# VH-VL binders against q9nrl2r1430to1533: the designs that were tried, part 18

Target 1, 104 residues: q9nrl2r1430to1533
Amino acid sequence: GGVHELSAFEQLVVELVRHDDSWPFLKLVSKIQVPDYYDIIKKPIALNIIREKVNKCEYKLASEFIDDIELMFSNCFEYNPRNTSEAKAGTRLQAFFHIQAQKL
Key: E = the ipSAE of ESMFold2; O = the ipSAE of OpenDDE; V2 = 0.75 times the mean of E and O plus 0.25 times the DockQ between their complexes.

## First folded at step 8 (VH-VL; framework fv_ficlatuzumab)

Design p1 (at its last look DockQ between E and O 0.06; V2 from the best seeds 0.00; counts 0 for: pae O 5.1 > 2, placed apart)
Fold by OpenDDE, look of step 8:
Structure p1 (fold): chain C 104 residues (1-104), chain A 124 residues (1-124), chain B 107 residues (1-107)
Amino acid sequence: as target 1 above (104 residues)
Amino acid sequence: QVQLVQPGAEVKKPGTSVKLSCKASGYTFTSYWMHWVRQAPGQGLEWIGEINPSDSYTNYNQKFQGRATLTVDKSTSTAYMELSSLRSEDTAVYYCAREVYSSGWPYYYGMDVWGQGTLLTVSS
Amino acid sequence: DIVMTQSPDSLAMSLGERVTLNCKASQSVSNYVSWYQQKPGQSPKLLIYGASNRATGVPDRFSGSGSATDFTLTISSVQAEDVADYHCQQYYSTPYTFGQGTKLEIK
């Protein structure tokens, strides 16, 4: 990944964070608030973690970046029933991401 | 105080379209998801779709995908369901219903306020 | 789609009797099940959400239980005003399907 790709990843993360439906994904789920979350989700991830990875240039390929974002959504849909606010927000945010990812 | 008001009845011919209204009052319209459910005569309930009035995001039952369209008018706190290519099988009472959720995680959901329903009759 | 199957289809009970209505999901829906009461000529009324939480204003004689695939709505002592159709619904995944309903009558 070149500087251009890194910048693109940074920008996309910023756009995701600023999105109205980013609230379920801004940080890792609290084990205190959701005691059984980590019994179900084995590869937790959030936008703050992804942002850190971007900042550290840990993504060498766009596919790696996309995989982490998709994992984030996958975790949401695995844990949350579809009618939950989290799942609904995730659905919208993922749709937004898919559109923006086409620009990568 | 909280209520959803729907027209009593609509009569349509097969192949035509209908747009049903649901006027909300007594609460913040944009703060609650709105569902549409229908019930054919003597049958059970069938979920059509849902809409978030705040941003008009929708989810549809695939059975109605492409034929049902959910919209809202925030200025009048009114939800709409348009159903096209009407068939006799679409004859049913159509309900709008507000979604409510529990306080505190985990969140549980239900439809706590229902309109009185609109009877749609599709016949030649 | 997740299929919700209610049983029995109908039943007639005597006043004061304990009534048990069942709802079975074709796959696990956790505890994301709601119950509705629908009296003749009226719209449905929410009774239970989250499988076991009584909605506001619902009499204590109504209770819900169950998890995963098997759910039950219980009326501890059936009253005349309880004559209605009862519907279960899952909120686990779209489409949010209903059971076919159970008709409760009083002898």
Scores: ipSAE 0.023, ipTM 0.702, lowest interface PAE 5.1, mean pLDDT 92
Fold by ESMFold2, look of step 8:
Structure p1 (fold): chain C 104 residues (1-104), chain A 124 residues (1-124), chain B 107 residues (1-107)
Amino acid sequence: as target 1 above (104 residues)
Amino acid sequence: QVQLVQPGAEVKKPGTSVKLSCKASGYTFTSYWMHWVRQAPGQGLEWIGEINPSDSYTNYNQKFQGRATLTVDKSTSTAYMELSSLRSEDTAVYYCAREVYSSGWPYYYGMDVWGQGTLLTVSS
Amino acid sequence: DIVMTQSPDSLAMSLGERVTLNCKASQSVSNYVSWYQQKPGQSPKLLIYGASNRATGVPDRFSGSGSATDFTLTISSVQAEDVADYHCQQYYSTPYTFGQGTKLEIK
């Protein structure tokens, strides 16, 4: 909804991108570098895409925005075993997101 | 048994480097992150960094960035911590510790197995 | 860096008493707190992870609670072998910082 929600979504996305653990999530996973990724992950998403959706006002409800962020983390944990560097980064970034999202 | 074996002591002069070892046994070395933690005499615990043995990805306490280097040798299941430009303040017991995870989501971490520590003494 | 502040710095308890050790984070760390026991001359031993989950082999008298900034370790009935330093640690963000420790003694 409102202008305050869109500003809050943009601010949160900026904070996520700035976080040290954002590196697995900045852009969609490369099909060239990880050929099987898109066989396993059916609804790919990344921070650059979420930011574009915020800029285009594509989120009508805060829950839709939160769902995309959580989908991003869920994809990470589905593809990457828990001991991988990607999964650990995802765990820390998700914990950060949960604290920030309480402020929405 | 899961074990992490470290040498008992090292003595070094200021300005030199040391490479401390931590030999793992009794588990799949590449499946668990390894941490390094130090404890100065009479002081608390200080986290130095962590390494993922499977891909050598590291995170460092920024206090040690540029001086500490964590590496692994998968063929010997051994983790190493190299500390350069040693100072008297680096005198401490240096522990390696294996990370453990909760089985479900969210993943919680702890250091469940610790080496006995290496006492590094830095003095002229 | 996130500062973990433990209280008290030390205490002496009678056998069988309930002991509560406190740990306060300088900012929210969600539930990403662990507790370690360190007996004199020994390596730390994991007691609690995720604020409230007992590690394998840890006696039932140890429990953890708390979230966000305030965490406690409780020993329901302290025993002679519980004489140790106790450390809390956050692993919410790097560097993973420890509290200064609480020394527990038996009177």
Scores: ipSAE 0.335, ipTM 0.828, lowest interface PAE 3.3, mean pLDDT 91
ESMFold2 (binder alone), look of step 8: mean pLDDT 91; pTM 0.940

Design p2 (at its last look DockQ between E and O 0.92; V2 from the best seeds 0.00; counts 0 for: pae E 3.0 > 2)
Fold by OpenDDE, look of step 8:
Structure p2 (fold): chain C 104 residues (1-104), chain A 124 residues (1-124), chain B 107 residues (1-107)
Amino acid sequence: as target 1 above (104 residues)
Amino acid sequence: QVQLVQPGAEVKKPGTSVKLSCKASGYTFTSYWMHWVRQAPGQGLEWIGEINPSDSYTNYNQKFQGRATLTVDKSTSTAYMELSSLRSEDTAVYYCAREVYSSGWPYYYGMDVWGQGTLLTVSS
Amino acid sequence: DIVMTQSPDSLAMSLGERVTLNCKASQSVSNYVSWYQQKPGQSPKLLIYGASNRATGVPDRFSGSGSATDFTLTISSVQAEDVADYHCQQDYSTPYTFGQGTKLEIK
């Protein structure tokens, strides 16, 4: 049930954070370091935010959780060209996520 | 014409270091990741690492972590791989290879242009 | 590290025959697999990336398929110039590991 899903979400977030390619996604992009980021990305999100939502049991459905994760990747690919380190890391992390998400 | 040019051969003693070069031409050097792959005689391919020439971000095979150093010189469109503490087991052909990426999401990658390789011989 | 295992290690085929080369990953790599052709004394050449995408200039007789752990490179009608070693690589996670290679010869 809900407790099972919560645990699964928690575990998946932990695995994502521990992944070598999680560095672009650990926290929100700094507006100071990337001044135009929030002019382009209108729904910013990061793993720390997703983790907080999981801890607060804000996800009632797996689809909601998945949507936030996909949004995180979508933001990355929207802002970063495909040849950037961020996009490449995101590609690998997303592939990992898709495999792990099948277990939800 | 897109090409990567490498020196033909290097001969080194064990314990020394070597810095191999890879000169790129025919394309925007900073727009493509550069990989380094080696192949011991009669063996398969082994991935060493990759570098993004635009910002010099690198990823290494842990097997070479601490011994291999990837760098680029954007002014000459040249990639370098330095390998220290050389051993006889490092004898191999070392390739640089440009990474191509798909036009659309999801992004797929492959090494579409290869240098001719540099034969590194490590022997006492 | 993800282990890529190719099979067979070697094979000899007659001209015009269908050739099937296999690559197995020790864990799921989704569809992030590349195939390379390496002729004697030459550097590898990219054939397939993303499991099934043919690289530019690669003949139509080459095709890639598969997902997760099982991948296949197929030559619909093998030609004399196809004599080479073939390598698979996973591009799923670092380090990007290669298979041990398959040697293709013509009878």
Scores: ipSAE 0.844, ipTM 0.936, lowest interface PAE 0.6, mean pLDDT 96
Fold by ESMFold2, look of step 8:
Structure p2 (fold): chain C 104 residues (1-104), chain A 124 residues (1-124), chain B 107 residues (1-107)
Amino acid sequence: as target 1 above (104 residues)
Amino acid sequence: QVQLVQPGAEVKKPGTSVKLSCKASGYTFTSYWMHWVRQAPGQGLEWIGEINPSDSYTNYNQKFQGRATLTVDKSTSTAYMELSSLRSEDTAVYYCAREVYSSGWPYYYGMDVWGQGTLLTVSS
Amino acid sequence: DIVMTQSPDSLAMSLGERVTLNCKASQSVSNYVSWYQQKPGQSPKLLIYGASNRATGVPDRFSGSGSATDFTLTISSVQAEDVADYHCQQDYSTPYTFGQGTKLEIK
């Protein structure tokens, strides 16, 4: 809600995108490159989609924004075993997000 | 028994390159990340980089970006670190170390098994 | 780079005393801190990871605590075999960085 809250969501999304570990999360996983992904992950989401939702003012509450970011990480950990490069990137980016989200 | 074996010493001249080896045994090589860490004589530990042996994904300390190259050979369970454009301040013991992680979320990491280190001496 | 600052630089203790070693990060690293023991002429040995999790085979007298920026390694009753350098390390953000170390000696 509010103009300042939406600015904070945009700032946080920009910081997430610029983080070195954002690479698995920038866009939706390609079904061509990863054929079984959408058989396993039923609520896909990525940073580009979250950023569009911020731009369109689709988040009414901070909790809705946080839930989409956490869904993004949960999908990563559900699909990717813990020793994969994707899961390790997700772990680090999520730790960064939790520190930044305390500022909301 | 989990083990990382490194050669004991290397002597090189400034301006040359070296490729250090780390032979793993006693575990599934591709299931754990490998780190490289160095320690100059009488000094602290300095992280060089990490590699995921399953897909060769790497992260480097920017201090070594462009000079250090991490690779693996899955068929021999061997990790390699190549350092180019050697200078005298590269004289150090170079360790390889296997990463371990906690079960369950959130994941925490540590370097649980270390090689004995290779002493690289760079001198004219 | 995140700087890890250890204190004290060196410390001499009597057998059986409680030892507290400190490590301060230049910014929050959440709980992503490990502690290593390094005896003279040897490779480092993992003691603690994730701020407080003891590695396999590490005696109960070693414990870790802290979060965000301030971390401690405690040895509840120091033994002769504990003579070593002790290093903290953050693995929250690359490059991963180590503190300068604390040398523990027996008086």
Scores: ipSAE 0.395, ipTM 0.840, lowest interface PAE 3.0, mean pLDDT 92
ESMFold2 (binder alone), look of step 8: mean pLDDT 92; pTM 0.945

Design p3 (at its last look DockQ between E and O 0.95; V2 from the best seeds 0.77)
Fold by ESMFold2, look of step 8:
Structure p3 (fold): chain C 104 residues (1-104), chain A 124 residues (1-124), chain B 107 residues (1-107)
Amino acid sequence: as target 1 above (104 residues)
Amino acid sequence: QVQLVQPGAEVKKPGTSVKLSCKASGYTFTSYWMHWVRQAPGQGLEWIGEINPSDSYTNYNQKFQGRATLTVDKSTSTAYMELSSLRSEDTAVYYCAREVYSEGWPYYYGMDVWGQGTLLTVSS
Amino acid sequence: DIVMTQSPDSLAMSLGERVTLNCKASQSVSNYVSWYQQKPGQSPKLLIYGASNRATGVPDRFSGSGSATDFTLTISSVQAEDVADYHCQQSYSTPYTFGQGTKLEIK
């Protein structure tokens, strides 16, 4: 909680969006382009949704925010084989997130 | 046996382009990312970029964006790097290298198999 | 770009000595560092990836350690065939970058 913590969530989301490896995570995966995605991934989430939740003050604890970000990566690694472009981007973005999240 | 085979040498004039090849064998070509790295005489290693052969997705060192083009031919298991607007400073050995996949997660990256390199000489 | 700085630039060691080569990143790269051995006229050979994982076929006298910004490659008992240039490389962020290298010689 608090204004400092909410500003930190917004700051971190902005940095994630600006990262070169954010492209698989900006918006939810398209069911038209990837028809089986939602059969496999039961709790879809993306950076635009997380940013909206920050704007609406839906995160009361840093752990709730961190959980959504980690869910985003977990979904990526569950759906995408390890040699895919999405999994590689996710690995690098997650490493970046872990370093930045130490500020929370 | 896993191998990456490259031509030994190329000689080019400034202002022209070159397309270097890297023929892979002994493994599933589309399951591993391919990197391109160069080394000028007596100098260190410089990463040019990477390509995923399964979908042709690429990342480039910004220094080479606009001049370097990475492509693959899945049917021949061959990776290519084209470099345009050649200058004498492009004289170097150009390597292709396969990315290593660690057992399990996280997927730590390194280049576990290298071609022997192609010496590109750009004569000023 | 993340700069990888190696030290020393070169060193000469007696056979059987313990060698420590250093690599410092200009910012945290977590543990996404690999080390390569390059003999004259040859392509690089992967030794270590993920800071501390030994690549297949690499003798166990080679080990890596470190995280964040400071990394080391250690050769526990230097042998004649270890004469080479050694490069560190980060794969945390594109563009991937290499250190300038350390030349190891036997005296």
Scores: ipSAE 0.513, ipTM 0.868, lowest interface PAE 2.0, mean pLDDT 91
Fold by OpenDDE, look of step 8:
Structure p3 (fold): chain C 104 residues (1-104), chain A 124 residues (1-124), chain B 107 residues (1-107)
Amino acid sequence: as target 1 above (104 residues)
Amino acid sequence: QVQLVQPGAEVKKPGTSVKLSCKASGYTFTSYWMHWVRQAPGQGLEWIGEINPSDSYTNYNQKFQGRATLTVDKSTSTAYMELSSLRSEDTAVYYCAREVYSEGWPYYYGMDVWGQGTLLTVSS
Amino acid sequence: DIVMTQSPDSLAMSLGERVTLNCKASQSVSNYVSWYQQKPGQSPKLLIYGASNRATGVPDRFSGSGSATDFTLTISSVQAEDVADYHCQQSYSTPYTFGQGTKLEIK
């Protein structure tokens, strides 16, 4: 049901945030620190935003939740070359997410 | 030719520190993560940590957290691993290893170039 | 930490035989498994990464398979130069962890 699904989303977000490789994704990229980021990434998103959407029950389907998480990773790989620390962290975190998402 | 060169051996007393070097050549040093792995005599491999030479971001095995410090000198394409508070149990061959990453997502990793290793002997 | 367990610990095979080495992860590591060959007195050599991707220069007789928790390194026809220790490793999460190794000998 909806309540159970919401709880599952909440739990998964908590697990993602607690992951050692979550640091690039905890909050939106700073425009000050990365001036060109928002010229490239048109749909910025981060775990804190996703968490807020979960708390506000904005996700009606698991697919919507998954789409936002995948967008978060997609943004990372779009902006960061594969050898960057951000991309490597994203790779490991996404692998973790894919395993956990199977439980949704 | 891509290669990693390490000193042959180090001998240290317990409680001291050692800083091992790994000189890279034949490739763009800052484009590949560098790992440190050790192997005690007759034992398996143990991961110490990784460093991204481009930004010096590091991840450590918690077992070595606080004792191991990974650094790089980009000007000389050299990676360093410093290990403090040495114990007899730290006696091992210490390897540096370059990590290759696959083309296209998902990115897979493997250590494709290894130094010849430095034998660290910790004894009274 | 994720525990990688290899089996068998050692084996002796005849030249030309098919060799199968196993590696089990204590939890799913997706496809983030590498295999290394280590000959006596030498550094490890990468054979397979990403569970099934053969590293550059690695002979065709070496192949990797598996996903999640069960992985296999196969030598289709073992050669004399294949005598070595073989290590599996996961790169799914830090810390990276290795199996205890499998020693391959020729009868």
Scores: ipSAE 0.905, ipTM 0.955, lowest interface PAE 0.5, mean pLDDT 96
ESMFold2 (binder alone), look of step 8: mean pLDDT 92; pTM 0.944

Design p4 (at its last look DockQ between E and O 0.87; V2 from the best seeds 0.00; counts 0 for: pae E 3.6 > 2)
Fold by ESMFold2, look of step 8:
Structure p4 (fold): chain C 104 residues (1-104), chain A 124 residues (1-124), chain B 107 residues (1-107)
Amino acid sequence: as target 1 above (104 residues)
Amino acid sequence: QVQLVQPGAEVKKPGTSVKLSCKASGYTFTSYWMHWVRQAPGQGLEWIGEINPSDSYTNYNQKFQGRATLTVDKSTSTAYMELSSLRSEDTAVYYCAREVYSSGWPYYYGMDVWGQGTLLTVSS
Amino acid sequence: DIVMTQSPDSLAMSLGERVTLNCKASQSVSNYVSWYQQKPGQSPKLLIYGASNRATGVPDRFSGSGSATDFTLTISSVQAEDVADYHCQQSYSHPYTFGQGTKLEIK
């Protein structure tokens, strides 16, 4: 909802993007490089898309913002086996997110 | 039987490089991240870095960035750590260690199997 | 770097006593703490990961607890074979860091 929440969403997205483990999540997965990704992942999303939604004030509730961030991680864990570099990055970034999101 | 086997000792002069080996057996080498940790005599443990053997992705302790290089040879199930520009403070036992993780998300990590360590002595 | 501070530096216990070892992180590390036992001249052995998960083959007398910044390793009934150094470690962010250790002795 309010202006304070949108500023908090923006700040949190910036911190996620700056985190060293953000690299699997910056942009949507390429269909050319990973052809089967979109056969498996029904609702693709990435930090650049979430950032655009924050900029356009598309989140009415903190829960909607949190849901998109958690969807991003859930997609990573669904597509990638747990020992992959992507899944490990996702695990660390999600832990960081959970600590930072306590402020929402 | 899961094992990580390291040479017992290496002696080097300051200013040179060393490449330490860690041969894995008894498990699927590419399914587990490998860590390198050192311990100077009478001191605590210091993390050097980690490598994913499946794609060679690495993370380093910035203290060692530019000096340490982690690599793997999948065909021999062997991990390597090269340390350059050696100095006397690099004298330590160097361990390789395999990571473990919990089932399900979120995964919690630890180093469940350790090599016996290589004692690197750097002196004139 | 996240500093892991262990206390006490050393302690001496009678057989069968309950031992509590402490580890404090300089900032929140969630549950990403592991504990290692290291006997003289040996490599470390994993006891606990994820703050509270016992590694395979670790006796039930070892347990871990805590979250965020304050973590505890408990040995419910100390045995002679438990004489060792104990290290905590965070794996929340790079570089991974270890505490300086606690030396456990038997009286």
Scores: ipSAE 0.300, ipTM 0.821, lowest interface PAE 3.6, mean pLDDT 91
Fold by OpenDDE, look of step 8:
Structure p4 (fold): chain C 104 residues (1-104), chain A 124 residues (1-124), chain B 107 residues (1-107)
Amino acid sequence: as target 1 above (104 residues)
Amino acid sequence: QVQLVQPGAEVKKPGTSVKLSCKASGYTFTSYWMHWVRQAPGQGLEWIGEINPSDSYTNYNQKFQGRATLTVDKSTSTAYMELSSLRSEDTAVYYCAREVYSSGWPYYYGMDVWGQGTLLTVSS
Amino acid sequence: DIVMTQSPDSLAMSLGERVTLNCKASQSVSNYVSWYQQKPGQSPKLLIYGASNRATGVPDRFSGSGSATDFTLTISSVQAEDVADYHCQQSYSHPYTFGQGTKLEIK
């Protein structure tokens, strides 16, 4: 991929990253800190990875972008019980995403 | 029976600090978020912050950022809210409230158990 | 901050009447709205969460509806014990915010 103009995907990723509840999603989960994470989550993803894919123009359709974001949240809710700080942050961030994604 | 017990009242001078307690019983303390909400006389409810007793992660209303500190003592199932630099405007009933969460996605939250509240009076 | 605006500020109804309380958010809060009942001298009691989920032990006459910015709490047949202040609250984003409340009285 090459340099491209700011897209709706880029803008949305920026907004997600800047969100107060983005902290669980900024980068991949540390295997050192969470040893069993990758035994459970088979398709790990994070906002920095999604941002990189956006920058490389790897998303041809909005649905592909949305799928990765939803995967990110799905992973969170799969691994974290609903009362965890990660799950609660994810709940709010996902709600935010769903509203913003309507603009895509 | 699930309940949250708070002291009845506190009286403080401006500029001082207060640490309010909220003792939980009848449920697993670390399994539910605890919120703090206050209500000035004749006014509506104002959210102060939340804490996850399991890991002590907190979120604060920016209005109280730097003045309010939420903590928990898991050994006694007690939540605390400390408010510093007290002002007359801080006079209010302060509630702790347990947050319930839905069983299925998407997760929804609501404060289903409330303490009886502590009346904090700040006056010179 | 997201502003929650309730309407009306107060209302007086006759026993058995249908009561409708409104709550408007300054921006979309999805379905993350709760309703609380507060009787004089008491702490708030959760009625509805997630816009339409009735809390445990809440009478069937209470129901919540709405999404995005417009929400409604309905009492199908108001009873004497329903006299209270009613608060809506959003849990969509920090800080959580409450409406100013609606006072319900019986004529």
Scores: ipSAE 0.896, ipTM 0.952, lowest interface PAE 0.5, mean pLDDT 96
ESMFold2 (binder alone), look of step 8: mean pLDDT 92; pTM 0.944

